# VH-VL binders against Rho GTPase-activating protein 19 (ARHGAP19), part 5

Target 1, 207 residues: Rho GTPase-activating protein 19 (ARHGAP19), of Gallus gallus (Chicken) (q5f3g0r98to304)
Amino acid sequence: MSLKRKEKGVVFGSPLTEEGIAQVSQLIEYLHKNLRAEGLFRVPGNSIRQQILKDALNSGTDIDLDSGEFHSNDVATLLKMFLGELPEPLLTHKHFHAHLKIADLTLFDEKGNKTSTPDKERQIEALQLLFLILPAPNRSLLKLLLDLLYQTAKKQDKNKMSAHNLALMFAPHILWPRNVTANDLQENITKLNNGVTFMIKHSQKLF

## First folded at step 16 (VH-VL)

Design n4 (from m5 with heavy chain S56D)
Fold by ESMFold2, fold request of step 20:
Structure n4 (fold): chain C 207 residues (1-207), chain A 118 residues (1-118), chain B 112 residues (1-112)
Amino acid sequence: as target 1 above (207 residues)
Amino acid sequence: EVQLVQSGAEVKKPGESLKISCKGSGYSFTSYWIEWVRQMPGKGLEWMGRIYPYDDDTKYEKNFKGQVTISADKSISTAYLQWSSLKASDTAMYYCARQEWDYYFDYWGQGTLVTVSS
Amino acid sequence: EIVLTQSPGTLSLSPGERATLSCRSSQSLLHDEGKTYLHWYQQKPGQAPRLLIYEVSNRFSGIPDRFSGSGSGTDFTLTISRLEPEDFAVYYCMQGTEYPLTFGGGTKVEIK
């Protein structure tokens, strides 16, 4: 698959724009055709091929992803790197604590005790609202990403990647606070992972 | 609202072919599994197989593999169950059902009665 | 393949009584991540099955709270706390822990 680059510039580490989304979308389209790779997004590919792809994206050089020269894990790693190297997380610093609160909306059992089971309707409604106020480029890329991860998880019997496993791999690349201590991270990582798991599983209803 | 609407009852003779349908509406058809379930007269429920319409990924229960074909046409949100040569033992009610996650069937079609007799 | 054995085959009760339906699995239904894929369906005469309870104990949307599920490992129970006239039907358990997906033989709940 040919990568589209209209301007010479650094793709990685740059603010997210419509053009940046168009460039990254070709990675996502390739991955939709390659969902069956075991350990997709968990198992790294070859570091040399990954660097070749990254250098080509940053230099504006076209690369044919369908040439057979690259493994799907090379492309998957590049997508994670792009997201993690954004100047601000895809889900934004502003909404970090909102995501914690949403993930904490869980059901109560017959005895009135809070469970770990998500309150599906309340979380969907809250995430729909939160996604509507994201910057437009962020919302557009998030839709593409969550659709990809939804379909990846649907192939779990072949690729061995559950929605939870994908959330573990992606949460740190799409959501982090501006100023967090190690204590804050440890206390919140389970909620963040559960929140991303929920977003993947319910992505069909979030946009 | 989510609906699965199946094709009407069929009366057939042994050796004839048949294709029955299940049309989904009110949801993103390609992103949910369609499961097929047989119920022989007076008996319980038997899982036959499934399809993921996004990419036509199919799985069959071993006794139905080679006996039926499961397919989908995502352009019209429809799944199919097909026999190339019916047997009298194929007389049953056939249900389609929807599955998203965790292997439970949340919505069911109304069923298609297939009667095969000589 | 996993065999689900339901008992009793038929449960004859009056409206207002409590119904207790058993589903026993030939092997543990505990799957990875701690989930147990044991589900319950109701089938009224001449109708399609409908989902009652998923993953042992979670009521599906719109299911009255008189229906509850419990159990673990190999032994599972559906309870109807106070039978209503519309509850006289056949109830099936189903497992999703491994392929092929399998159903129990059903418990018919009928008027005494």
Scores: ipSAE 0.763, ipTM 0.881, lowest interface PAE 1.0, mean pLDDT 90
Fold by OpenDDE, look of step 16:
Structure n4 (fold): chain C 207 residues (1-207), chain A 118 residues (1-118), chain B 112 residues (1-112)
Amino acid sequence: as target 1 above (207 residues)
Amino acid sequence: EVQLVQSGAEVKKPGESLKISCKGSGYSFTSYWIEWVRQMPGKGLEWMGRIYPYDDDTKYEKNFKGQVTISADKSISTAYLQWSSLKASDTAMYYCARQEWDYYFDYWGQGTLVTVSS
Amino acid sequence: EIVLTQSPGTLSLSPGERATLSCRSSQSLLHDEGKTYLHWYQQKPGQAPRLLIYEVSNRFSGIPDRFSGSGSGTDFTLTISRLEPEDFAVYYCMQGTEYPLTFGGGTKVEIK
């Protein structure tokens, strides 16, 4: 179902709202139909076309993404842009440390020592609980996004975007604290990327 | 609980058409590949092909391409394997299996025995 | 296609003994992503195959710890540390590194 914003306003760079989600949902729906493009979410789109779309979404103007005027890379890049322009990452600042801890959940050996093997089941349970305490708009958009990324990764043979590759593209936008550089997070980058990879791969069990 | 339930045993004659089914339950049907595997009597396992019910993306092993058709009806969480014209050599057990990531089949149907004899 | 050769064809053992099954690949199963997509299945008479081990050494959910997998490149091993009566079955290795997906010929573990 295509959700359209009825009210005119700024969507990009604004706090996440139901109206914003409605607008972004159009992009997500379009992308679900166009997952086979090589380098989807990696290859940048046309900046002019992106701006046209951005303006339309901000103003609440009706857009026809199926007109052929726009390329999947335009829409994909715009979606990333939207997430990146949120005041806080989609998973919020509040739960950043929780995500780091979840990523470190491992199995224990017979002696009770921590192993290097991830405890997938505990990670899933922990994420399920964590997502329940997200703001409702954030949780809703997260579900939509992870579903999209899941399906995108399913087409990795064609689009060359694995769950890991997608995580690399999206982790800075949805999980990293704002106003930090890669250098600031150097010790945690791998963990964060792996965490997002895990979320993508297991997305169908997280909600 | 994840389950794949296949249609019952079939006894056919050469030249007849056949469509067998595999119904998934307990999971998101459109999020997993359905894989088809043949096992001839007393023989090993042979990968035939797969379908992704989300968009009906199919892939066949070269020896099965054009010999069988894999399809799905996602509205009822069911995948199909069909022959337009059966041969005696098609006599085998046919399994469907689920695959999500990393190309392993985590859940299997119980199998459908197809017997083709004159 | 990648050919998987399993040995021995038949392994006759008694309950309580250790079983070692080999699966050799015609080429390396290390994928570009850094994963090795070699998996093991168990098939009992009259039943569908069951996943035992995925990606060389990971036990699937519900699989007893007496089952273990190891190996790299082209040589892989399934080990049953102590055979239980219910372990007498045919075991298949499978590769998912390249299409077409292929299975080994199987090793039958039978009661001595």
Scores: ipSAE 0.849, ipTM 0.920, lowest interface PAE 0.6, mean pLDDT 94
Fold by OpenDDE, look of step 17:
Structure n4 (fold): chain C 207 residues (1-207), chain A 118 residues (1-118), chain B 112 residues (1-112)
Amino acid sequence: as target 1 above (207 residues)
Amino acid sequence: EVQLVQSGAEVKKPGESLKISCKGSGYSFTSYWIEWVRQMPGKGLEWMGRIYPYDDDTKYEKNFKGQVTISADKSISTAYLQWSSLKASDTAMYYCARQEWDYYFDYWGQGTLVTVSS
Amino acid sequence: EIVLTQSPGTLSLSPGERATLSCRSSQSLLHDEGKTYLHWYQQKPGQAPRLLIYEVSNRFSGIPDRFSGSGSGTDFTLTISRLEPEDFAVYYCMQGTEYPLTFGGGTKVEIK
């Protein structure tokens, strides 16, 4: 009975697993300590250093992120890359339409009248419910990610990355359906970005 | 329920040191700024500075920089305001307040009265 | 620093009357992000301030609808449509557009 070597291996481009989350968590932990870099998640890192990190993560090799060899932009870019290479967005294809509906529903009051101010409480509640029905790995990583982005946005005076800016960077990876053109999403891009902005700002209440 | 509870009134002499506290409860303490505001007797509100307990990031108003120290102990959800050497002019009510986004203070402590007299 | 000037210093009114409080800033409070960080607080005697209005016109949770805020740029107004006995207090505007954060001098609404 050949003990199939648990392929410790391919984190990038593979379905999300607990092992994958554990590996990515190292990046997230590192970034929590390095939130002040200007343009964090916007400014690209060094491609060579990123590849080194990616290979190490894929192989399950121990990485010393505190060695000084890597820059925060390397790690940040790699995290985005990981999310972008998932077979489906972190919030899944299944819930895409639900997120669109949430954006629309929050524009109506309890009586069904259109309001200029979204109901934040209803939006929070709706998101809480959606997050409860996410696959466990997705929910876990989402919580970690939104916490990170929340703290990143808190340092916007230093890193110049507001919640909105961060949403622009991450929405394509965590919410947009795969294989959809920008044109197809054009009408909903603003709503989606605002939705992710909301998730970041209110992340501490969503789980 | 979100609450900020401050330490009790203080009566001190000039030259003495003082550390007052502000304890947060009912929310994630490391996710909000704690702001300190001074109100001299019969006067308006003055922003002194702030701390982000998550990483102890501090900012001071220029007139209070070097005059006071703002700190926090996140393990007990408490922020501090301290003087190394009090002056009579430090006599005032001191408030702590919570700020998350958009630079408004949504919850306030009840205030700590500090009286400095010879 | 941004200077906020509140007027009048004192407003003497009777219960049931309309109160209009002004806050003027030395420069525009419109932030680069498109938001205006002008806020209003109420302080009753012997109590801590409480948030009334944030970002010019948004009532904070639990604030009665008789309180409203308006304005843009450098001119802002807090309106109490019908004064209740509990509304007699000092009102402060505050700006968060630029550091340092600054308060107005306050307007005392007192009973006539």
Scores: ipSAE 0.858, ipTM 0.920, lowest interface PAE 0.6, mean pLDDT 93
Fold by OpenDDE, fold request of step 20:
Structure n4 (fold): chain C 207 residues (1-207), chain A 118 residues (1-118), chain B 112 residues (1-112)
Amino acid sequence: as target 1 above (207 residues)
Amino acid sequence: EVQLVQSGAEVKKPGESLKISCKGSGYSFTSYWIEWVRQMPGKGLEWMGRIYPYDDDTKYEKNFKGQVTISADKSISTAYLQWSSLKASDTAMYYCARQEWDYYFDYWGQGTLVTVSS
Amino acid sequence: EIVLTQSPGTLSLSPGERATLSCRSSQSLLHDEGKTYLHWYQQKPGQAPRLLIYEVSNRFSGIPDRFSGSGSGTDFTLTISRLEPEDFAVYYCMQGTEYPLTFGGGTKVEIK
């Protein structure tokens, strides 16, 4: 269901609100129709056009994304920017450690020993539960975002953006704490990225 | 439960047109490719092509390109394989299958037998 | 296109025996992403194919542990540790590393 654009603008850098989601949803809707651009979410858009869009969103001004004035890379970059400027990652700081634990869920062998094979079913169940206890705006936007990234990855033959590539682009915004450096997360970066990859690929089952 | 249900067996003459169907249920139809596979009598499996119902993105194997048309109606979760003019050599079992990631077909239709004879 | 050659064409065995099926590809099936898209299907007479193994060695849901896959590069093997009566069927390997998707010619496992 397309969220109707509210008259109130969204403020980049402010806490996530339903109004903000309504504004950002138009970007997501546009992108769903424009997934074929090579390097979508990786290739930066035009800074001037992005600023125009950002200003319009902040002010609540009506934007015609279908006018041809904007490119998919502009919109994609702006969406990333919005997520990156949230006070906390989309999954919040609260559940960071839980996500690390979920990533470590593996199958057990007949002897009860831990294997290296991920337990996808348990991971899915755990994520489902975590998503239920997310703030409502966060959960809503997460669903929209993961659906978008899912469909983007489905077009990887054209846009060259696999679920993994997309996870690399979005993991800092979705899952990484704001108060940590890349060095602090170095040993967990792969785990976190794989976690987001997993979320993208299984997004259709997580909500 | 995930299911792909195909239309019934067809007996046709050369030159006739045909459209067979594959209906998906128990999953998000627009999130998976529908793959079509031919199996001639007593022979192996041949990939024909695929469609992504989300946006009707279609890909064909070169030998089937122009020979068949793959389409979908996402409103009723149905994919189609059609011929404008059948040949005797089109006699085969045709399967549809579901693919999400990594190019494996996890669920298959029961197959549609197409017999073309004069 | 990538050609998959399965051997033997026919394997005659008795229940309880070990079955080893080979699938060889004309080129490496290692994809740039680091995955190998070699899959195995089972087809019983009069039935549609069923997925057994995906990505060389992963058993699909509901597949018994007597089925296992191994291999790398261009050489792959499906092993049935102990044949059950219901395992007598045709087995196909399939690659998804490169378009067009291609199947092997199949190995028929028949009862001796």
Scores: ipSAE 0.891, ipTM 0.933, lowest interface PAE 0.5, mean pLDDT 94

Design n5 (from m5 with heavy chain T30K)
Fold by OpenDDE, look of step 16:
Structure n5 (fold): chain C 207 residues (1-207), chain A 118 residues (1-118), chain B 112 residues (1-112)
Amino acid sequence: as target 1 above (207 residues)
Amino acid sequence: EVQLVQSGAEVKKPGESLKISCKGSGYSFKSYWIEWVRQMPGKGLEWMGRIYPYDSDTKYEKNFKGQVTISADKSISTAYLQWSSLKASDTAMYYCARQEWDYYFDYWGQGTLVTVSS
Amino acid sequence: EIVLTQSPGTLSLSPGERATLSCRSSQSLLHDEGKTYLHWYQQKPGQAPRLLIYEVSNRFSGIPDRFSGSGSGTDFTLTISRLEPEDFAVYYCMQGTEYPLTFGGGTKVEIK
């Protein structure tokens, strides 16, 4: 169901709201229908078209994404932009360290010995619990996003975007603290990307 | 509990059409590939093709392309394998299986025995 | 297509013995993503196949620890450390590295 914002306002760069989610949901719905584009979420769209869409979403103006005027790369890039412009990552600043710990915990057995194979069931459970304590809007959008990325990865043969590739694209926006550089997170980048990869692959079991 | 339940055994004559079914339950049906595997009597396993119920994207093994049609109705969590005209050589057990990632089949249907004889 | 050759065709053993099954690939099964998509299935008479091992060495949920997989590149092995009566079945390897997906010819483990 396409939710449209009726009130004029700013969606991009603002805290996450139900109105914002409604607007972004339009993008997500469109993308679900257009997952086959090569390099989806990697290849940038047209900046002019993106701006048109951004302005429309910010103003609450009705948009027709199916008109043929917009390319999937426009919409995909805009979605990333939206996430990147949130005041905090989608998973919030509050739980950043928890996510780091989850990644580590899955590599250790009950005795504290490092294991070669992560316990995926334990990781799923940990993430489920962590997601339950997210703000409701964040959790809702996360579910939508991870589902989209899941489906995108399912089309990796066509779009060349694996779950890992998608994680690389989205981790900075949804998990990284704001005002940090890749260099600042260098030691944790792999862990964070793997965590997001896991979230994408197991998204259908996390909510 | 994840389950794939296939339709019952079929006895047909050459030239007849047939559509067998595989119903998934206990998981998000639309988000997993359904794989079809043939096993002729006393023989090994043969991959036939697959369908992604989410958008009905299909892929066939070359020997089965044009010989069978794989389809799905995600609204009722059911995949289908069908023949327009059966041959005696189509006599086999047919399995459906679930695949999510990494190309292994984690859950299988019980199989549908198809017997084609004059 | 990738051809998987399993050996031996038949393995006759007694309960309690160690079983070693081989699966050889016509080409490397190492995928560009760094994973090796070689899997093992068990099929008992009159039953559907069951997943045992995925990606060379990972036991699927509920699979006893007596089952183990190993190998790399083109040579893979399924080992049953100590055969139980319920382990007498046909075992298939399968590759998912390239399309079409292909199975080995199977190894029948039978009671001696």
Scores: ipSAE 0.828, ipTM 0.913, lowest interface PAE 0.6, mean pLDDT 94
Fold by ESMFold2, look of step 17:
Structure n5 (fold): chain C 207 residues (1-207), chain A 118 residues (1-118), chain B 112 residues (1-112)
Amino acid sequence: as target 1 above (207 residues)
Amino acid sequence: EVQLVQSGAEVKKPGESLKISCKGSGYSFKSYWIEWVRQMPGKGLEWMGRIYPYDSDTKYEKNFKGQVTISADKSISTAYLQWSSLKASDTAMYYCARQEWDYYFDYWGQGTLVTVSS
Amino acid sequence: EIVLTQSPGTLSLSPGERATLSCRSSQSLLHDEGKTYLHWYQQKPGQAPRLLIYEVSNRFSGIPDRFSGSGSGTDFTLTISRLEPEDFAVYYCMQGTEYPLTFGGGTKVEIK
């Protein structure tokens, strides 16, 4: 089971299962219908409404996301919370270092100096392999998530959220080291953000 | 692999309507912009407009707005360029092209030659 | 809208020679996001254009390394280091920094 003691909430804070994915997929489906919201995933929702929705998902209570009771920012924030509250990150602890190395696969300039431009073919191939060896629930949810973020970024002219902006919002919620210290994530944040940006932009080729 | 296949050449008279097509295959059609480009005989390339088939979001170059209609049917992976009433000045080669990011067109259709004369 | 001016209009060269094609923009092509959306296409007679170079200097997949791009701001160059018989074509620059997307007038590279 999870490393943490299991308490309150059947879906949130628990290991990822196909049943949990089915519940959280309702959030993803709703968000696909609300991609035009300015600042989606950046602007926080209301904490009280989020708790109501969270409790409903955990209990299996029927709730109509289209009722007008909830705002897109509530749903977007809750999706980030779900990912960040997983006992293990969606991309797994095992692959943390691999993701840093993949993000570092960049091109060289005419002088032979390394640039910040991704080596697109090498990164795609490496990510395809990593995604194939993810646990099946993780790979399934990752596909749904990256497709959502891809389509969100495609609406950047309306929602003001670039792939880079989305990566800033999501990277810490889907990938972190096993032994997190106060500043471990800060030391690697640029590579993590670049890696997630790449995953979002090229998601149509990763699965 | 990735292909954009356009409908065949058209010979038309002024005042007739026309709808030409661009069918994409080998990729997730709905998730890439389709860009339309005109090339008049012996001339360069002109961007006409684009569509995102996922939600039919469209944008037109100002001189083509109201002159043509850009549309898509994502269920059959096809984009369209349509005229209600052709003019002789519409005689040109018309290309569709695919754009994912950063505004470059990575794959192009073979072109549809439209000839309008009386 | 952004005007791209290509020069020369025609470049007559022999196989094996170096070709240098210029594209000048009426305003800076540096986008607010920090990228320069200047791209190069090749069009052979009777064929659709094909992408050569994107974002100033990045070769597209399958493009030989004899093609290179450079420049910044308003001045851009496509270089073919050693012309091959298949390189005789029309070359267009295109900008994506601002709508409407615009192309240069083209440079025809032809056999001398």
Scores: ipSAE 0.797, ipTM 0.889, lowest interface PAE 0.8, mean pLDDT 90

## First folded at step 17 (VH-VL; from n4 with light chain D32S)

Design j3
Fold by ESMFold2, look of step 18:
Structure j3 (fold): chain C 207 residues (1-207), chain A 118 residues (1-118), chain B 112 residues (1-112)
Amino acid sequence: as target 1 above (207 residues)
Amino acid sequence: EVQLVQSGAEVKKPGESLKISCKGSGYSFTSYWIEWVRQMPGKGLEWMGRIYPYDDDTKYEKNFKGQVTISADKSISTAYLQWSSLKASDTAMYYCARQEWDYYFDYWGQGTLVTVSS
Amino acid sequence: EIVLTQSPGTLSLSPGERATLSCRSSQSLLHSEGKTYLHWYQQKPGQAPRLLIYEVSNRFSGIPDRFSGSGSGTDFTLTISRLEPEDFAVYYCMQGTEYPLTFGGGTKVEIK
């Protein structure tokens, strides 16, 4: 008899497809119902339960996230792992420096000098355009992710996770350069975190 | 076009119940706080409380807690302010307003005048 | 709770003059996140309030550049550089740094 089974690693570590998004959206849907967990996305889950979930998603085995067997931190950590294990970052290598440039768009004072105040309108417009040219699977998952993080940040009083804290946790999992040196990362990490913070806070206007 | 449209003026007697509404349109209703503000005749603005329609997360100012009920029906993009038993001192203009981040109210409803007399 | 005290209560001026409105807080409005949640609203007779300035000095979309905000800590100012006829209204400051959210008592800017 022939049996149909997904290969190990089809979801994790594989290029992003619409099928992969469907698998991962189960995690995102669960997390929308569990936004009040303190330290969500910061506090790591249990490594054993995470591996069980990961194996289940890769093999296509049904698992009931609402059963109480798993902690929300298990699911949250697994979502970050999925994003970080993509062969190419969700925001793509091609756009790495564009994101740095966008984060640096600030207002100018009356003397014509650049200020530290973000030019919100220009940043939103630039991100809208950049997101429109993403591959369709990337854009679809990015929308789901930013909506989740937006709502997580709205529950900051309960979960203690600000948009900034969420950006710190997610930026390294969704955006990295093709050929990075340690110095390039150190010099750019603040801009990357600020850019992701901006994406989270303004996600309602970006799609 | 973002709009908050409130229900019409009400004239009531002490002891009567009342539920006034605030309908949001032109934006994702569930993703913004709805804030309620009272303005007594000839007086300033008083924050009453808020609701997040996504999950009905609600917060009240201490003097309004137990005096009013804030609720929402996200299926029709509508928030409510409700009294079970009105007092003459409830005579005021009531505004709803929208808040996304950083605690400023960017769009306001037109107000609902509630008059409680006799 | 944080008390906001606005002064003067009434400011009687002519069109074209500069208006300077004060808002003082009973405690610092600097939030632990590094932002100062002090906002300004205008209310014309018979109308709902409208947002003018958010986070001390940021002009809301569509607000004329004659409106500016400044200040830090406990002392804040709204300035109208050249009063227009439509600017005669009541102005409220509001803080969002700490619950409950509170408004100042208002400054009425009226024609002299």
Scores: ipSAE 0.763, ipTM 0.874, lowest interface PAE 1.0, mean pLDDT 90
Fold by OpenDDE, look of step 18:
Formats: C-alpha cells, structure tokens, sequence
Structure j3 (fold): chain C 207 residues (1-207), chain A 118 residues (1-118), chain B 112 residues (1-112)
C-alpha cells in the first residue's frame, strides 16, 4: 500500500512517523524496480545527489526518481541514512536482548541439548512473536524493508549482494543500540548479523 | 499448504505447439523460483531452467535454450513451459518445482506427461 | 558441468536392512560461501520426486530419522538405517553449487 504524503516536514533524524514511512516508501518502491545494480546498498552514492533528495524529502517537495537524475546507489544510500538517523534502531532498544536470546535459544533442541544447526521453525516463531510487540510504525517499515532486502538478495547473482552481505550493511542501523561501545558488541556481532540474515531470508514468513 | 498443480497429460504430433502450466498456491508466488525438470521415459531427472515470477527473470540449461520458453503469469500464480514445434524426442514427464534458497527443490508438481508421436 | 555419479545402479535389499547409497561429483561441491549444495530426492513409481536431504545432511520437514546424509568435497552418502517397505524407490542426488544444476543417474532400491 502506497502511503500518500500528507504534511511537509523534517523526516531525517526525527522519530518514526506515518509521514516518515510514506516518504521512505517511495524510495523503497523505486529500489524494487532497480535491484540489479552491482553492490546495491554497499557502494555509496553521490553525496550531492543524496543531499538533493534528502532536502526534497525533508521539505515535502515532489521527487521524480524516474527522471534519470538519480542513481540506484543514491537512493539506496539515502535509505540507509534514514534508518541510521532514527533516534533508535528500527527494532528498538527494548528488544535488543531479546534478539540475542533468540539466537542462543535456537541452538538448543526441545530437550535442552545443544544442536549444530539452528531450529528454523522455532526461530521464525520467536521472531513472529517479537514483531507483534513492535510499535506499529516500526513493524510496518520493517516489513517493507525486509521485503526489499529479500528481493535484493534474490538478485545476488547480478548485484552480488547476498542476504548476509545485506545484513552486514543494515544490522548497525536497524538492530544495534545507538549508545553501545564496540567492545560491548564485539562478542555479539556475529549473532546479530546472522539474525538479520535470517530475517531477510525468511521475511516472507515473519509477518 | 504449499502446492504446485500442473496441467493434464498431452498427446501431440511432431510440429505442433504446446504450452503446459504449473499453478502455485499456499505461498507468495513472486518470492520463489519455479524450476522445470524433464524426465524421459525410464530415465533420470534433467534440469531445464527456471523463472522468477517477481520480474520474469529466466535461466535455461544450454540444451534447452531456444528449444523451450519458460514464462509466468503472477496474477494467477502460474508458470508455463512451452514449445513452438514439438519433436518425438520431447516425449517425457515434465515437473515443476519450487526453490527459495540454496538450490534445493522443496515442493514438486505432480508432473505433466507429454507424448509426441506421429 | 558437474557430473554426479551414483552407485550402485541397483541395490537389492530386504526390509529391515541398512541401505548405503553413494554420490560422487566430478569436482568439489564446496561453494565459495562455505556451503555444500548437495541434495537427495526420493522418487516412487508413478510419483514426483520428494526432497529428503538438503545441504548434505539436513533432513527436510517430515522426513523420518532413519534417513541421514553425510559427506564432503566430492563424496556423499545417503543412509537408510532400517529399510521400511515404503522406502523402496529411486534416489537421486543433485548439486546446486554450479550452473547448470545437475542430477545423478539415480540408485534404485528394490526389494530382494
């Protein structure tokens, strides 16, 4: 569902709102049509073009992304920037530890024995429950984002962006706490990246 | 429940055209590849090619490229395999299958038997 | 293309016996991403193939514990620990490490 822009205002750096989601949705829609660019979400766009887009979004000015003026990398980088500038990660600060626990719990069987492979079904169920308690705007944007990343990963033969590569690019923005030290995250980075990888791969079953 | 349902058996003559179908249900049709596999009578399985219904991205095995056309109509969750001109050597069972990640086929259609004889 | 060779062509056994099926590849199936895309399918007479094992050793949903997969590199094995009457079928290995995707020639497990 395409959300129509209702009000002009600052979007970047502000708490997530329906208007913010509407503004981001047009970027996501554009990217769905342009998934084949090599290194999408990894290769930085042009800073000048990004600023033009950012200003237009913040001012509520109409943007024609199909004009040819902008490159996929500009739009992709701007989307990451938007997520990174949110006051808290998209998955919220509150649920950070829950995600860590999910990663650990899925390595044990029903009897409490450690397994070599995570239980996918249990992990899906746990994430489904966790997403139900997300704020509605966060859940909505998360769904849009994971759908986009899912389709991006499906084109990995062309764009060279696997689900894992995408997770590396997005995990710092959507899952990591804003005020955490590198040392605090070091032990959990792999778990977190694997978690986001899993979310991308199984996104079609999570909502 | 995930299901792939294929069209019924076909009996054709050499030179005739044919289009068989594979309808998916119970899942997001545009999020999975549909794979086509040939099995000649009394023989093994042969990968023919695939389509991603999301954007109609197709890939063919080299021996089938130009010999068949794979297409999809996502509005009705259906994939197609078609021949412009059948040969007797096209006589076989044709399967469609679903693939999401890691190149394994988790669900299969029941198969469509194609018989080409003069 | 990667050639998969299955052996034996036919395996004659009785219910309750252990079945060991081999699949050998012409080259290593270890992908650059660290995964090995070797899978096993079962096909009963008059039916479509069914996924048994994916990525060498993972049982697909609903597959009994008596089925197991092992191997690495170029040598892979499907084991049925104790044959049930419903297990008499043709078994195919498949690789997805490189295009084109290829199947083995199959092993027929028949009743002795």
Amino acid sequence: as target 1 above (207 residues)
Amino acid sequence: EVQLVQSGAEVKKPGESLKISCKGSGYSFTSYWIEWVRQMPGKGLEWMGRIYPYDDDTKYEKNFKGQVTISADKSISTAYLQWSSLKASDTAMYYCARQEWDYYFDYWGQGTLVTVSS
Amino acid sequence: EIVLTQSPGTLSLSPGERATLSCRSSQSLLHSEGKTYLHWYQQKPGQAPRLLIYEVSNRFSGIPDRFSGSGSGTDFTLTISRLEPEDFAVYYCMQGTEYPLTFGGGTKVEIK
Scores: ipSAE 0.853, ipTM 0.919, lowest interface PAE 0.6, mean pLDDT 93

